# VHH binders against ENHANCER OF AG-4 protein 2 (HUA2), part 3

Target 1, 142 residues: ENHANCER OF AG-4 protein 2 (HUA2), of Arabidopsis thaliana (Mouse-ear cress) (q9xer9r771to912)
Amino acid sequence: EAAISRDAFEGMLETLSRTRESIGRATRLAIDCAKYGLASEVVELLIRKLESESHFHRKVDLFFLVDSITQHSHSQKGIAGASYVPTVQAALPRLLGAAAPPGTGASDNRRKCLKVLKLWLERKVFPESLLRRYIDDIRASG

## First folded at step 7 (VHH)

Design s08 (from a18 with A102K Y115F; framework vhh_5j56_2)
Fold by ESMFold2-Fast, scan of step 7:
Structure s08 (fold): chain B 142 residues (1-142), chain A 128 residues (1-128)
Amino acid sequence: as target 1 above (142 residues)
Amino acid sequence: QVQLVESGGGLVQPGGSLRLSCVASGFTFSEGSDYAIGWFRQAPGKEREGLSSISGSEGGSTSYSDSVKGRFTISRDNAKNTVYLQMNSLKPEDTAVYYCAKDLEYEPGTDYSAFDYWGQGTQVTVSS
């Protein structure tokens, strides 16, 4: 059921860690949500969680989950790929604004988000011109 | 090849204690590594639940789920290549098969996949 999958995903965000296992399980739940047409809702949950998160290291964990969902969707093709790639692309300004905020306290966040953006560029996950603009923006903010 | 073997399960009464062991072979625990060892459990008819993890960094950063925080303690002995889960104040709801798993820290750009390595599990039954 759609509501069960959504609630399970939202619950996973509360205990998300930077381990491959934690991010992998959350990614599988996100993929399951896409099968019920909930990709936009999942991305909105991620945006809201990122924007409300007070701990900078947790923001990195959440953005790594975005990376995992996006990479899986791009590489596997199919319903999840059709849903998450365009939905994440549209959400990038809000996701990056929350995950890689300006200021000296967020330099690690910006470095880690830049690593993700550079890999997306290398793997052609999103349009090159879009990714280069975000890379330049983040570099300029630190 | 890597292998994890759990032991220390058994039957215990409510309020009792057990110490589970997870012995690794095919790799060594070391300070400053980017892996983690976690404890998980699965009760009949339930999804597998994460309980606790310990990192390979010096000092061994630990985490706990709310259901076991304050009752369970994870630790490691690098000389014995073993991770422990000390379980105190056991409740009937703690009855499950307990697993240990090796996990690495997430690398950006890695497609999602299954867990690196899981053990075979050890049964814990909390009953009078």
Scores: ipSAE 0.367, ipTM 0.787, lowest interface PAE 1.0, mean pLDDT 83

